# VH-VL binders against Arf guanine nucleotide exchange factor SYT1 (SYT1): the designs that were tried, part 12

Target 1, 216 residues: Arf guanine nucleotide exchange factor SYT1 (SYT1), of Saccharomyces cerevisiae (q06836r405to620)
Amino acid sequence: SRRSSSIVNALSSFVNLRSSSLSSSRQQHLQQQQQLQQKLDVSLEDLPPVPAPEFSDSCKDFLIKLAPYGKFIGIILTEKDDEFKKNCLNYLLTNCFEFKNDPLDIALRKLLMFLELPKETQQIDRLIMAFSFAYYKAQKSYSKKKGIECPWSNADQVYFIAFSLLMLHTDYFNPNNKSKMTKHDFVDLVHNDKYSGGNEIPMAVLTYFYENVTAK

## First folded at step 4 (VH-VL)

Design a53 (from i9 with light chain E55K; framework fv_inotuzumab)
Fold by ESMFold2-Fast, scan of step 4:
Structure a53 (fold): chain C 216 residues (1-216), chain A 125 residues (1-125), chain B 112 residues (1-112)
Amino acid sequence: as target 1 above (216 residues)
Amino acid sequence: EVQLVQSGAEVKKPGASVKVSCKASGYTFTGYWIHWVRQAPGQGLEWIGGINPSGGYTTYRRKFQGRVTMTADTSTSTVYMELSSLRSEDTAVYYCARETRITMIVGSPYGMDVWGQGTLVTVSS
Amino acid sequence: DVQVTQSPSSLSASVGDRVTITCRSSQSLLHSYGKTYLSWYLHKPGKAPQLLIYKVSNRFSGVPDRFSGSGSGTDFTLTISSLQPEDFATYYCMQSIQLPYTFGQGTKVEIK
């Protein structure tokens, strides 16, 4: 059929490439590209200076300029507390990622497959906050469309759980940490959150998140 | 019972270093950032820095960068703050405090909910 | 750095009085996603500071109903509706939207 051709669709396809079901030949090509990228070990400091946005740039225009920076786009858009770059990040997460039918852990993995997590703490916060609001919006919209109740009370609850999952992953897979967080510890930590104002999440769901994040 | 217990008072000479401990109990130690806040005599509260015990990630107020070191021992659930090149202006009560919510990073906590009892550090000849 | 200023620096009050303390920041404490990172603490000599209010208006567990917080953007208020003997203390606001975290200079509430 004649689908609309747009740069937004092309950018979305690019971002979602690794989440797509591919033929065996395409899977082989993707694996080869991943291996080459790992061997090259390119850092942001090795690339040309990041272009500054021009006054006439839309978020879409600037994201197209950033496309060659690939996995570093999240780092670039969160570098400073900048209104335009924040709007570009929100545009990216809303229009170039698909979260509507994803459990939170899958959506978070999808984000981090395409965008490298920043090293600076405030940048990580900006990225995960923007992700959490985009995810909550997508979930609420999807639930309304399906005529079912949204499992999430608010975006702050999503933000808390997303950081809890990221912390669990870091804690569990850090070789220097000899005292790994247990399933009981994780459930207890989430149960003790009184700050989001959200409804309690069922223990079975929290157990599911723990098992999926700690899986090899 | 969730609590933070700090080491006892210290008296140091100018130029020395001091290392204050903060032992956590009653919660998952690696789940929360621990911050250090001081109060000099007649002054207000001043944030020094914080540490995530899980990864050992630290952040310090710029004026203390190079003089302060924060470390965590997960085997004993203890955070340490070491301050070097002590001057009389460093005389203060030093508090450790836990962020209100679990987070793997420092930045934008809702507040600090559990505090240690404080450690008086006196710098004098 | 985000500067935080309290007013007044001190006040005298009697048991039963309504007390209002103001906190002003040099920049908005409203995060772009709708949360405001302003908390209030009570501090007594010889004791650790105690969290009273977080996110501008939410009372921390165990904090009496007489304590309330309000405000938005750069201007915030802590109110004690009917001062009790145990409330004579120094009060601090703290911003935590941006590193370094900064406290106001404190407001000392003294018995008349």
Scores: ipSAE 0.328, ipTM 0.693, lowest interface PAE 3.4, mean pLDDT 83

Design a56 (from i9 with light chain I97T Q98H L99W; framework fv_inotuzumab)
Fold by ESMFold2-Fast, scan of step 4:
Structure a56 (fold): chain C 216 residues (1-216), chain A 125 residues (1-125), chain B 112 residues (1-112)
Amino acid sequence: as target 1 above (216 residues)
Amino acid sequence: EVQLVQSGAEVKKPGASVKVSCKASGYTFTGYWIHWVRQAPGQGLEWIGGINPSGGYTTYRRKFQGRVTMTADTSTSTVYMELSSLRSEDTAVYYCARETRITMIVGSPYGMDVWGQGTLVTVSS
Amino acid sequence: DVQVTQSPSSLSASVGDRVTITCRSSQSLLHSYGKTYLSWYLHKPGKAPQLLIYEVSNRFSGVPDRFSGSGSGTDFTLTISSLQPEDFATYYCMQSTHWPYTFGQGTKVEIK
């Protein structure tokens, strides 16, 4: 039970290294570090073979074994639709990342600073879905403890907005895209989505997200 | 007015390739996933794959992987589907369709609300 | 791949009849985040398919209220409460919870 807290705190250090309580300048630094890490030539195939989980491994046991793989942990845990690895990803995002004090854009940047975005579409989906669930859970729990209303209606709303931000980043920074999405286009698209709850997000908040994601 | 307009009918010989276009208008092109679905004579609907025009991300049904290529031209708001090594069983009406939800890197699992008129591709000797 | 099977494959009906079409999947369509992604389409010869119902039970904009969807897990139903002349068509269900997206084989609703 509480016996596991020291290991959880140790794993949390992977994520919270100088990234908690981010200011605007810290946000810019995080974005720059993310871009630098992604430019490195080292690939997962250049590293020693990924160890298979042992039958007796808990999620934290396996995550400790994966620590040397660093930024590739997300890719490793999402490579297949595998129950154990899915549980390990959920454990990682719930116990080793701190999202309670983060706005969604900062939490997403924090995730992508430490975990490389997979190349395969299905792996990206698994990663961002797990992130969105963990983020919503953290936000709801924190709001309840503080006696304030949670700004998020459900995990699907978080998932929709998180992917919208990821899509915006890809759209804006893809040099082959000659018709970049404007701030008005982005806000209009997201705010007109009544199905996923995009319409529940204030336009000022969506404008804030646009400005932050499209910053250099 | 939101619409998808496809290129005209094609007649091809076995072994050839065909490239079908789907031109979008009346909405933000990069905000929606575009899927391709076909219907062979006397058969049901079959999902082929989809593309996110924003990032160019694609996903294909395994049986078409290696033969199908989907691309998007954001300057003309047009999606293309190219199918190579054509066989007689590829004779079908091919549709492009937009997803109802705003685009995500991975296809949104909601449904297809706007469809092109269809393109008949006939493969015969 | 997730298999989707419709029942019946065809039926004959008269204007005013209640029509029920069933869709069964080989595995649960419940997504990890609590949503179930099953949609229904109407298809007529010479025309493109038209979305009727999404996420099991939600009518798409402009779809008449005689169309309703229900179900959970692996069993789903489309009901037309009072069939109209324009409703004679082939109906398809589609699951989009799992990759690849898969359609049922279709149910043809014909004039009796």
Scores: ipSAE 0.198, ipTM 0.647, lowest interface PAE 4.6, mean pLDDT 83

Design a58 (from i9 with heavy chain T28R M104F, light chain S32D; framework fv_inotuzumab)
Fold by ESMFold2-Fast, scan of step 4:
Structure a58 (fold): chain C 216 residues (1-216), chain A 125 residues (1-125), chain B 112 residues (1-112)
Amino acid sequence: as target 1 above (216 residues)
Amino acid sequence: EVQLVQSGAEVKKPGASVKVSCKASGYRFTGYWIHWVRQAPGQGLEWIGGINPSGGYTTYRRKFQGRVTMTADTSTSTVYMELSSLRSEDTAVYYCARETRITFIVGSPYGMDVWGQGTLVTVSS
Amino acid sequence: DVQVTQSPSSLSASVGDRVTITCRSSQSLLHDYGKTYLSWYLHKPGKAPQLLIYEVSNRFSGVPDRFSGSGSGTDFTLTISSLQPEDFATYYCMQSIQLPYTFGQGTKVEIK
């Protein structure tokens, strides 16, 4: 179902993380800055320097410090192959996002509505990998609670399909690409990937993903 | 039939440039990376770089930076590798090879599964 | 760069022999999501390289079952259980977890 917890709830979690630890005047100032960042096309370079995590910081502590950076949090947490920042990203995706009721394409769109996709491709890989693990865990847990079989075999399969959807979107909407991926091309490419379990995904499900990703 | 077909042998003088082509057929061109690998006489295989034909994104081994350029023409499903400022040490057989694209820069666990037949480039007077 | 070293550099064998080639990397080839990015290739003079094994132990389509791969982390092996005439070639391992992709120096399997 697409009737998962609203985007408003995820945004509310970010606001609540800030509010619980700050004075009322600082809370108001940060809320104003967050609202401005959401509306304006500001770059990370326009913001104050990103704070380094302190030795005593929990993931929650560090995410509270990062709250004013809003959409850039994904970029910040994927800058390097850093274990603490990776744990913070996993915490964010597990506790501030709701994926259990979402088809993969909707969950991916939800992620990218709140977190700007990094420009550096290894950072994109880290973000989508972390997303895929969080999504798979949520789906597995939800299916067990409902007594139904999880449609996903493992997190690797989710990662492969999530990246395939990202590539489809890039391919389809890139004006420099003269040859757009057809529905048949997409299904064929995914089904030929026996290694990643793409061949295990029903053709109808891949057709569904194609139609939704390419829709305006 | 999935295949990669390369252009013919080249003989060049030191300081010249060479441009080798690799034409893909039988699969969706933009779904796969194309890598270039060479083998100099008596030496092992050496990875030069790769290109993602979808976005034209390239990555090169540092020793070839500034001398190598990879391009892709999606209308002809052809990848090109141009190597400039040729030296005698560049004499080698150059191969193009396909790798499944699942990430932008980070490699695939699938390996390079389809290879071109190779192009001998000889650099001599 | 991730360095990849093979041993031996060459060996002599007869048809029917069991052949083992080893490959060692300077750092782990295990990716965060549990896949190990190591592949093996067969190369003959005058021909293009051929993929034999991907992700340590998976035979590529059409590769005979006498070829097998094993290993983890930094240490890997390619085994040919019963060498055939067409198997006299040079074998290469390759890591693809980190750019630049790097090959081992090769192991030449020669007729005894």
Scores: ipSAE 0.014, ipTM 0.502, lowest interface PAE 7.4, mean pLDDT 82

Design a59 (from i9 with heavy chain T28K I105F, light chain Q98K; framework fv_inotuzumab)
Fold by ESMFold2-Fast, scan of step 4:
Structure a59 (fold): chain C 216 residues (1-216), chain A 125 residues (1-125), chain B 112 residues (1-112)
Amino acid sequence: as target 1 above (216 residues)
Amino acid sequence: EVQLVQSGAEVKKPGASVKVSCKASGYKFTGYWIHWVRQAPGQGLEWIGGINPSGGYTTYRRKFQGRVTMTADTSTSTVYMELSSLRSEDTAVYYCARETRITMFVGSPYGMDVWGQGTLVTVSS
Amino acid sequence: DVQVTQSPSSLSASVGDRVTITCRSSQSLLHSYGKTYLSWYLHKPGKAPQLLIYEVSNRFSGVPDRFSGSGSGTDFTLTISSLQPEDFATYYCMQSIKLPYTFGQGTKVEIK
């Protein structure tokens, strides 16, 4: 959908769902911290130390604890190759985002609108991998429900195209890059990939992605 | 024709630095990771690190962090690997190699398909 | 780091022989969405390494069909069905599922 829900709003629904285990004053304090973070241009270092997960925490429990960190949740959950945090990220992307009717470029923009892209390459990889898996599952389910063919062959194809879009953005807007990628270059580069099914993506679709990514 | 061409052999003293170049041709330079792999005499292949020329993103094996720097010049389609504080155990043939498919970030099941010819670096007193 | 171990370290064979090389990893190379991050390389003295097999069992373009890869999880095999003179070389497996990328120690295939 074009109407994206905020991950902060989604996490707020989890806080409300656990009203039996959280006091009214604690919920108000959490909401106040979330509002402050949204209003101010703050960095992760400006916030209290990130809590460690407790042994008894479910993914939902830990995500509720992370709600005050808002846009930094992606950075927090990808800090290390940690199985519990990876499961929490997968839970977040599967249950707190809607990707069913979104083209990939819109879904990727939706993700990055609510979660700040990490600075470290391995963290970015973990975030986009989890996103691609969740997106593919949502698209496959949606296509089956509507009785139409899924435009995606598998999650790896989604992952390849999602990274190709991020790479295009970096290539096009990096002032240190003296050889900008043209529309023709992008289409050819993606179509040369026979391994992840990049060659299967219609030229019209890639042209549309190029125009959207390079616009702003 | 896709190819990677490396600079020539180097002889260095312990403590010096060496900078090896790898010039790409025949493909979109900014679309592929370039990795560096070395082989010391009588030893196997050892991955050092890689660079994405588009964003300048780099990743290094921990033991080389602080000593290795990888850079890319998109105007000449050339990747550089600079290794400082050289030790005798850094004597090796150094290869650059292209990761098989385009990716913004490192990691592919598809391997490294195009390799440079290798550069012998000898560290001796 | 993901450790990768090859067996044997070396072997002697004659032209026409069937050669089998094993590669074992300290953890699964299967990614959560179904791809296995293992490749095989051929390396000759004075030459650059060459990609033979990617994603466990797929021959790279131009690689003869006598080369085949198999395996899953942590246990992988490269087979040469009928060794040719140009196949006397050192063979390496590599995992690329986690940083750093790691190679096996190599298996040298020598003339008997």
Scores: ipSAE 0.316, ipTM 0.695, lowest interface PAE 4.1, mean pLDDT 85

Design a6 (from i9 with heavy chain I105F; framework fv_inotuzumab)
Fold by ESMFold2-Fast, scan of step 4:
Parts: structure tokens; sequence; C-alpha cells
Structure a6 (fold): chain C 216 residues (1-216), chain A 125 residues (1-125), chain B 112 residues (1-112)
């Protein structure tokens, strides 16, 4: 619920920045859409059918149309392997979120505070993959600007750790799981994975992530 | 030692169900997806589906949807695959296999690194 | 579904021969991060499949250096530089960029 309210606020800010440069009729339409969001933000099936993008739509234009859907925007943009919707998701994560100063766990919490995690495995994969690419790009740019080395080797390493954090959260907070992953188990698991560069992540960083994820 | 150990061979009649087990040891069970792959006599490998033992997330190839069910018991580090409404065409060796890296989700770039020994399921009258 | 096709379906070779197996996908297996999701497996009768190569060209731990993978996009190759007696087997490629995971039909490497 707080997450839904935060999404409405964030999208309102995004829409308001846009509407200040738009015609009066467009501003009125966007305000009406914001009103609908407040009344109908319960579940995706309870909302009007999602509009299809028009040929003339930019990613920003389509995202403005999706503002009434709030927390479901991630689900909508990942429904299938669609190039335009993938570009819109990338636009959203690059231009409407700020990750440059965030450790990965904070950035992931920020993402999930505003966008509901899909239930379909392929959709979750698309969302977290797009997030990881945007996060890596932001971190690399920030590190270059500050004249420091980027702590991440590549976007796939970010993706691997982000998924590891989601897995840890699910493992730790699932009441049906009688054998919770310990801090030692988590560190050992990630550190012994040589495929995605998990072995390159300092133990102190993984311990920090474990403490933060399990404290929620 | 990392290993997956499967239950023994099964002989079933058409229309019956079969439940194959896959017991994991030597690694953090909830950290890896387990996939099921089969090979019918004289045919190639066919992916059936996968399960995340931590969250109970499952994904199935469409042709098996409605007939296959995958479950995990975290207390025994065991994954099960149940296939119902068996046909003669389901006669195959069934393998469980671990995803190469830790993940919550199917679709890993790296494939499957640890395999069970296989379970022969024979469907005949 | 992403279709994966191998060629040839079978080949005959002698110990010491250089063997080349090709795998072709119906769609590019290159993802937005520059990773290509193709792996190769060795399968012998009565035994479980075993991973040889992941991400097109990376040898799995313990796999002899006579095995190498190459390729990009939709066209991939597994090469065995000097065939050994234990290499007579069926080889499979697999794509994992999209669900469902799909295997090639297999290539049988038989003694000449």
Amino acid sequence: as target 1 above (216 residues)
Amino acid sequence: EVQLVQSGAEVKKPGASVKVSCKASGYTFTGYWIHWVRQAPGQGLEWIGGINPSGGYTTYRRKFQGRVTMTADTSTSTVYMELSSLRSEDTAVYYCARETRITMFVGSPYGMDVWGQGTLVTVSS
Amino acid sequence: DVQVTQSPSSLSASVGDRVTITCRSSQSLLHSYGKTYLSWYLHKPGKAPQLLIYEVSNRFSGVPDRFSGSGSGTDFTLTISSLQPEDFATYYCMQSIQLPYTFGQGTKVEIK
C-alpha cells in the first residue's frame, strides 16, 4: 500500500514535469488519469484494459499513458518479449529512477518500492535484467565522473547479485522453508560461483547485503 | 561432493501417474533451480520444466502443462516431478539437473552443470 | 519457441581426427548485455549428460582443452581438435536465452 502511494507520487512528479510543457488539454487529461489511479489502484484486473502503444508514441508518451497503472507498469512492460515495451522499461529505469549513489540492495529496494514484482518467472527476469543494466550504467557513469574504479565488472555480475538478493529474501521470509540460508551459506554460495564473477565480490560486501536483506 | 540422486525405475500402465524424486546433497539446496529433462528411446533431449526450491516457483514446457507438477521439500533437499495421464510416448529416461549458477529464476545463460543418474519410466500395457 | 538445429546428425571419425559440429538457432542468442546463451553437452548411453561448454566458448571445469566452442548470433560450432576414444558420444547444443530451453537434435560421433 505505501508502495502504491509512493508510485502515485513518483509518477505524479514525472507527469507534472511533462505537463508543464504540454498543452492545456493534455494537462487536463493527465490530471484525470491521476484521479483514476487514486480510485482504482487495487489489482491489475480491476483496472481498465491497458492501452496499446500508438505508432506516434515515444517511450515517454506511452509511460505517461501508463501512469494510472502505477505499480503495475513493470508487469505491463514485461508481459512479453516486445522491443518497444522493453525500450520503454529501459527509459523508465534510466530517466525516472536515480541509482548512481545507491548500493545494489538499496537500488533494488527502491525499484520494488515503486514497481510490483511480476509473478511469472520470465517477466521477473526481464524486469531484473533491465534494472541491472540501468544500475550498472549509472554506477559506471558515476564512477567515471568521480575518477574512481567501478566496483562492478559488468551488468551480468549485477544481475547475478540482484537475483541472489531476491533468492535470499524469498528463502529467509518464506514460512514454508524450515531450513533458512545462513550468512555463511549465502557468502559461500556466491563466493564459490565462478560463472558470473560472484567470487570477485568481497566477503564484507556480501555480509553487508545479507544483514540488510534479512533485517527487512 | 555435489550430487543429485534419483529414485529407481518405474513401470506404469497408460493413464497412470508417476512421481520421480531427485535428492540433492553437497550444496545449498535452495540456492539453485532444478530442471527436468527427458530422453525417449532413439530421440534427443527434451526440457520439461524447472523449479526453484526456495520459492516454489515453477515453469513448464507448454506440451506438459496440466500433466506435470514439480514440487520441492526443503527439509529433505528433494525435488519431485509428477507426470499424470501417462502415454506410451512418455517412455523415457528422466533426468534432474541443477542450474549452473545461483538464481531465483529459470533462463540462466549458463545451462546445467550437475545431473542425476536418470530414472527409466516405462509406460506399457 | 527458439528452434535449434545441429549438423550433421551423425559423423564417423577415427581417433586423432579433428571433429566439427555446427548448431544453428532460429533467433539470435545474443542478449542486450553482450552474453550469448548457448551451451554444449556430451551424452553417452547409460550415463547422464555432462556440460562441456557454456556461453559459447567457455570450457566447464575439468573439460579437456581439445574441446572448444565458437560462434555468434545464430551460428555456433563445437570443435574437438584430436578425437580420443572416450569422445565417441552424442553431442547436444542448448539455448537458454528464452523459455522453454531447447536442445538441438543431437550429433552422433561414431567410430569409422
Scores: ipSAE 0.275, ipTM 0.662, lowest interface PAE 4.3, mean pLDDT 83

Design b1 (framework fv_siltartoxatug)
Fold by ESMFold2-Fast, scan of step 4:
Structure b1 (fold): chain C 216 residues (1-216), chain A 122 residues (1-122), chain B 107 residues (1-107)
Amino acid sequence: as target 1 above (216 residues)
Amino acid sequence: QVQLQESGAGLVKPSETLSLTCGVAGGSFSGYYLSWIRQPPGKGLEWIGEIYHSGSTSYNPSLKSRVTISVDTSKSQFSLKLSSVTAADTAVYYCARGPKYYDFWSGYFDYWGQGTLVTVSS
Amino acid sequence: DIQMTQSPSILSASVGDRVTITCRASQSISSWLAWYQQKPGKAPTLVIYKASSLESGVPSRFSGTESGTEFTLTISSLQPDDFATYYCQQYNSYPYTFGQGTKLEIK
């Protein structure tokens, strides 16, 4: 779709812009490796066994070791509830991605173009939670710089909406699902969530997200 | 009580190699990033590079072709070698330690050596 | 490389004054910024890390804030011990880069 093509072009521009602004050869190498793996139709089974972090490894050291695994880095770092791997994921998301002026749906798509979505629900949760904290932080900083009010109340609200968008995409594009979630179903489900602040998001904005996520 | 102390020749001739050592005492060496930072007289600070106790290094691209940082865990020290020096390399050289390795906000320096002046002159 | 620009270059103030020093990054660095104090003939010492976190042992009169790519170091009530040169440093990306420094001098 034109939207997807536009996002691919934006991501390519982001990579080119980041390569001129990135001051770390290691970060540049990691980013290039991830893009190369995404272009190649390879499976995790085609790669050598994943190395375990050594006691002496920093997050930077371990991420360099994971560079050959490219799009699978998200799956690897979320395999278990592990503090070190969680810190590595947070480091990756804060240093290799630019989210500050992206709408949430675009930022989420950007994430998933670089990192393959895990299949296990707990791993998806860990990935999207880490993404949501990084995104919220970037949005809060951007809003302050622009002198405007941040549209997001907190990271938990971002997490709820991001996860909802991910579920919508999965539901809508699953060929085995005969009954697709409608715009009304999605807006109603999200807007009724008072505990995560879904009710604070204007219905028009939720409708906009629905249309963008389901676009062909 | 963590103490860092630089040592090495204070005068180096142009085209030769500047060599400094940083001794680390009173605290854990393992699990920390260790950096070299320099400051020309009357000027600001410039990061040279860092090393982890495993030997993994990152260098400032402006100096990468001339710089080597190495670590000797058994002696609790790490060293800097800067080749092909010129007058522009005259500076106070500091060694510094960052926070623990798994801390994703690492990259700042909570302990510094006293600094050692290296003058490059014929 | 990420450029760090500090303002002002020199700030003259009196004991008891509230002073604010600014540091601006040429691109996004998230919260990965530290502030250092350097007295003449001495090594720098850490004051603030992660934009707003006060280093252990540093007086509570020091505080840091962030707003996009703009960062500030504030001393709420200046004491004689605070006259020094202050440097900001980003650690979001390699190479780590420092601002040019702000010299805080007695009025």
Scores: ipSAE 0.000, ipTM 0.420, lowest interface PAE 19.0, mean pLDDT 80

Design b2 (from s4 with heavy chain S56D; framework fv_siltartoxatug)
Fold by ESMFold2-Fast, scan of step 4:
Structure b2 (fold): chain C 216 residues (1-216), chain A 123 residues (1-123), chain B 107 residues (1-107)
Amino acid sequence: as target 1 above (216 residues)
Amino acid sequence: QVQLQESGAGLVKPSETLSLTCGVAGGSFSGYYLSWIRQPPGKGLEWIGEIYHSGDTSYNPSLKSRVTISVDTSKSQFSLKLSSVTAADTAVYYCARGPKYYDFWSGYLFDYWGQGTLVTVSS
Amino acid sequence: DIQMTQSPSILSASVGDRVTITCRASQSISSWLAWYQQKPGKAPTLVIYKASSLESGVPSRFSGTESGTEFTLTISSLQPDDFATYYCQQYNSYPYTFGQGTKLEIK
């Protein structure tokens, strides 16, 4: 209804912000950098340098050097559109996380338990996109080994649902929002999506996700 | 072997509350979606609402102000209360079991129904 | 709410006939449609789910198809046990809604 429209508008605005101006992105980056330094015991000045292209297979070594940054590793790896950092993020999500037995909501919760969600729109997109590819790969491999059909059609479908769940959580637990998205609204939001395959997800799966995401 | 069974008063006076219970004979319903569906004599089916094992409910908007569904997992029962009844609420009331939580991806729906119980609303 | 319209309301047929019952949704419901069979004095029994998936134990003569918002239930060779009222139900969105029913009766 109204909330379904508001969430769709928020999601559309968020997607549009992926192309935000350099001036706006720079200001957001500076603010995030200051906030990150306030939470860290280790200096941002001590961040390891990105290795030259001939050493791009050094993702494991780079991640080991990032260990002192803990849950902020996700923010660090998504700060810029960098091929090496993207490869390191993919390595991290594939080798340091176990998603094969997890429903999407549990996997997303696991991700956010260990990696702090960035505040800049483009960084959130990079993190959730990388997560969705890793999750889809894990689910497809697991299904093949068990001899069952993978319930997910592709990584883009996973991305859409994961992002919808993130938006639901944000909306539901925002103290400034007194009109919460209902279970009916959430189902309608997802099932109206024909482009990413949201309409192909069973209602029981969506209501299960809704109940788990809105639980405290 | 598993059977759903409705129970409750078959006659309710106008303005009173209709109360029904659905029990599972020979098994647990834990982890399932559980629904109430009704059918007025000679007419079609109308979904009333559902409850999940967590206690979360979804109601048909046309009945929402009058309906309460609750679950008692310890007794393997779930119940329907419909307040302020009128003659229009006269129907056979069915309980039905939906998909179990780890088989949601099958796209399955109501595979087990109770036998139904006729509730007549009359003065 | 999504409205489900069945046609015909009454269908007269003979044993051995191929019969088709149609159900139309007022909005897109993807494949989220089930078909139920109801005999007099009995609870409905699931026949087809997810538009075309045959329920376990249901004879192979039953089949379902979808085309946009139009759905059909077909019985390829009608048997005496098949005379009943059939209902379609969408489960794409809340509230779940049913068609008005199609009564399949002997000619």
Scores: ipSAE 0.471, ipTM 0.780, lowest interface PAE 2.9, mean pLDDT 85

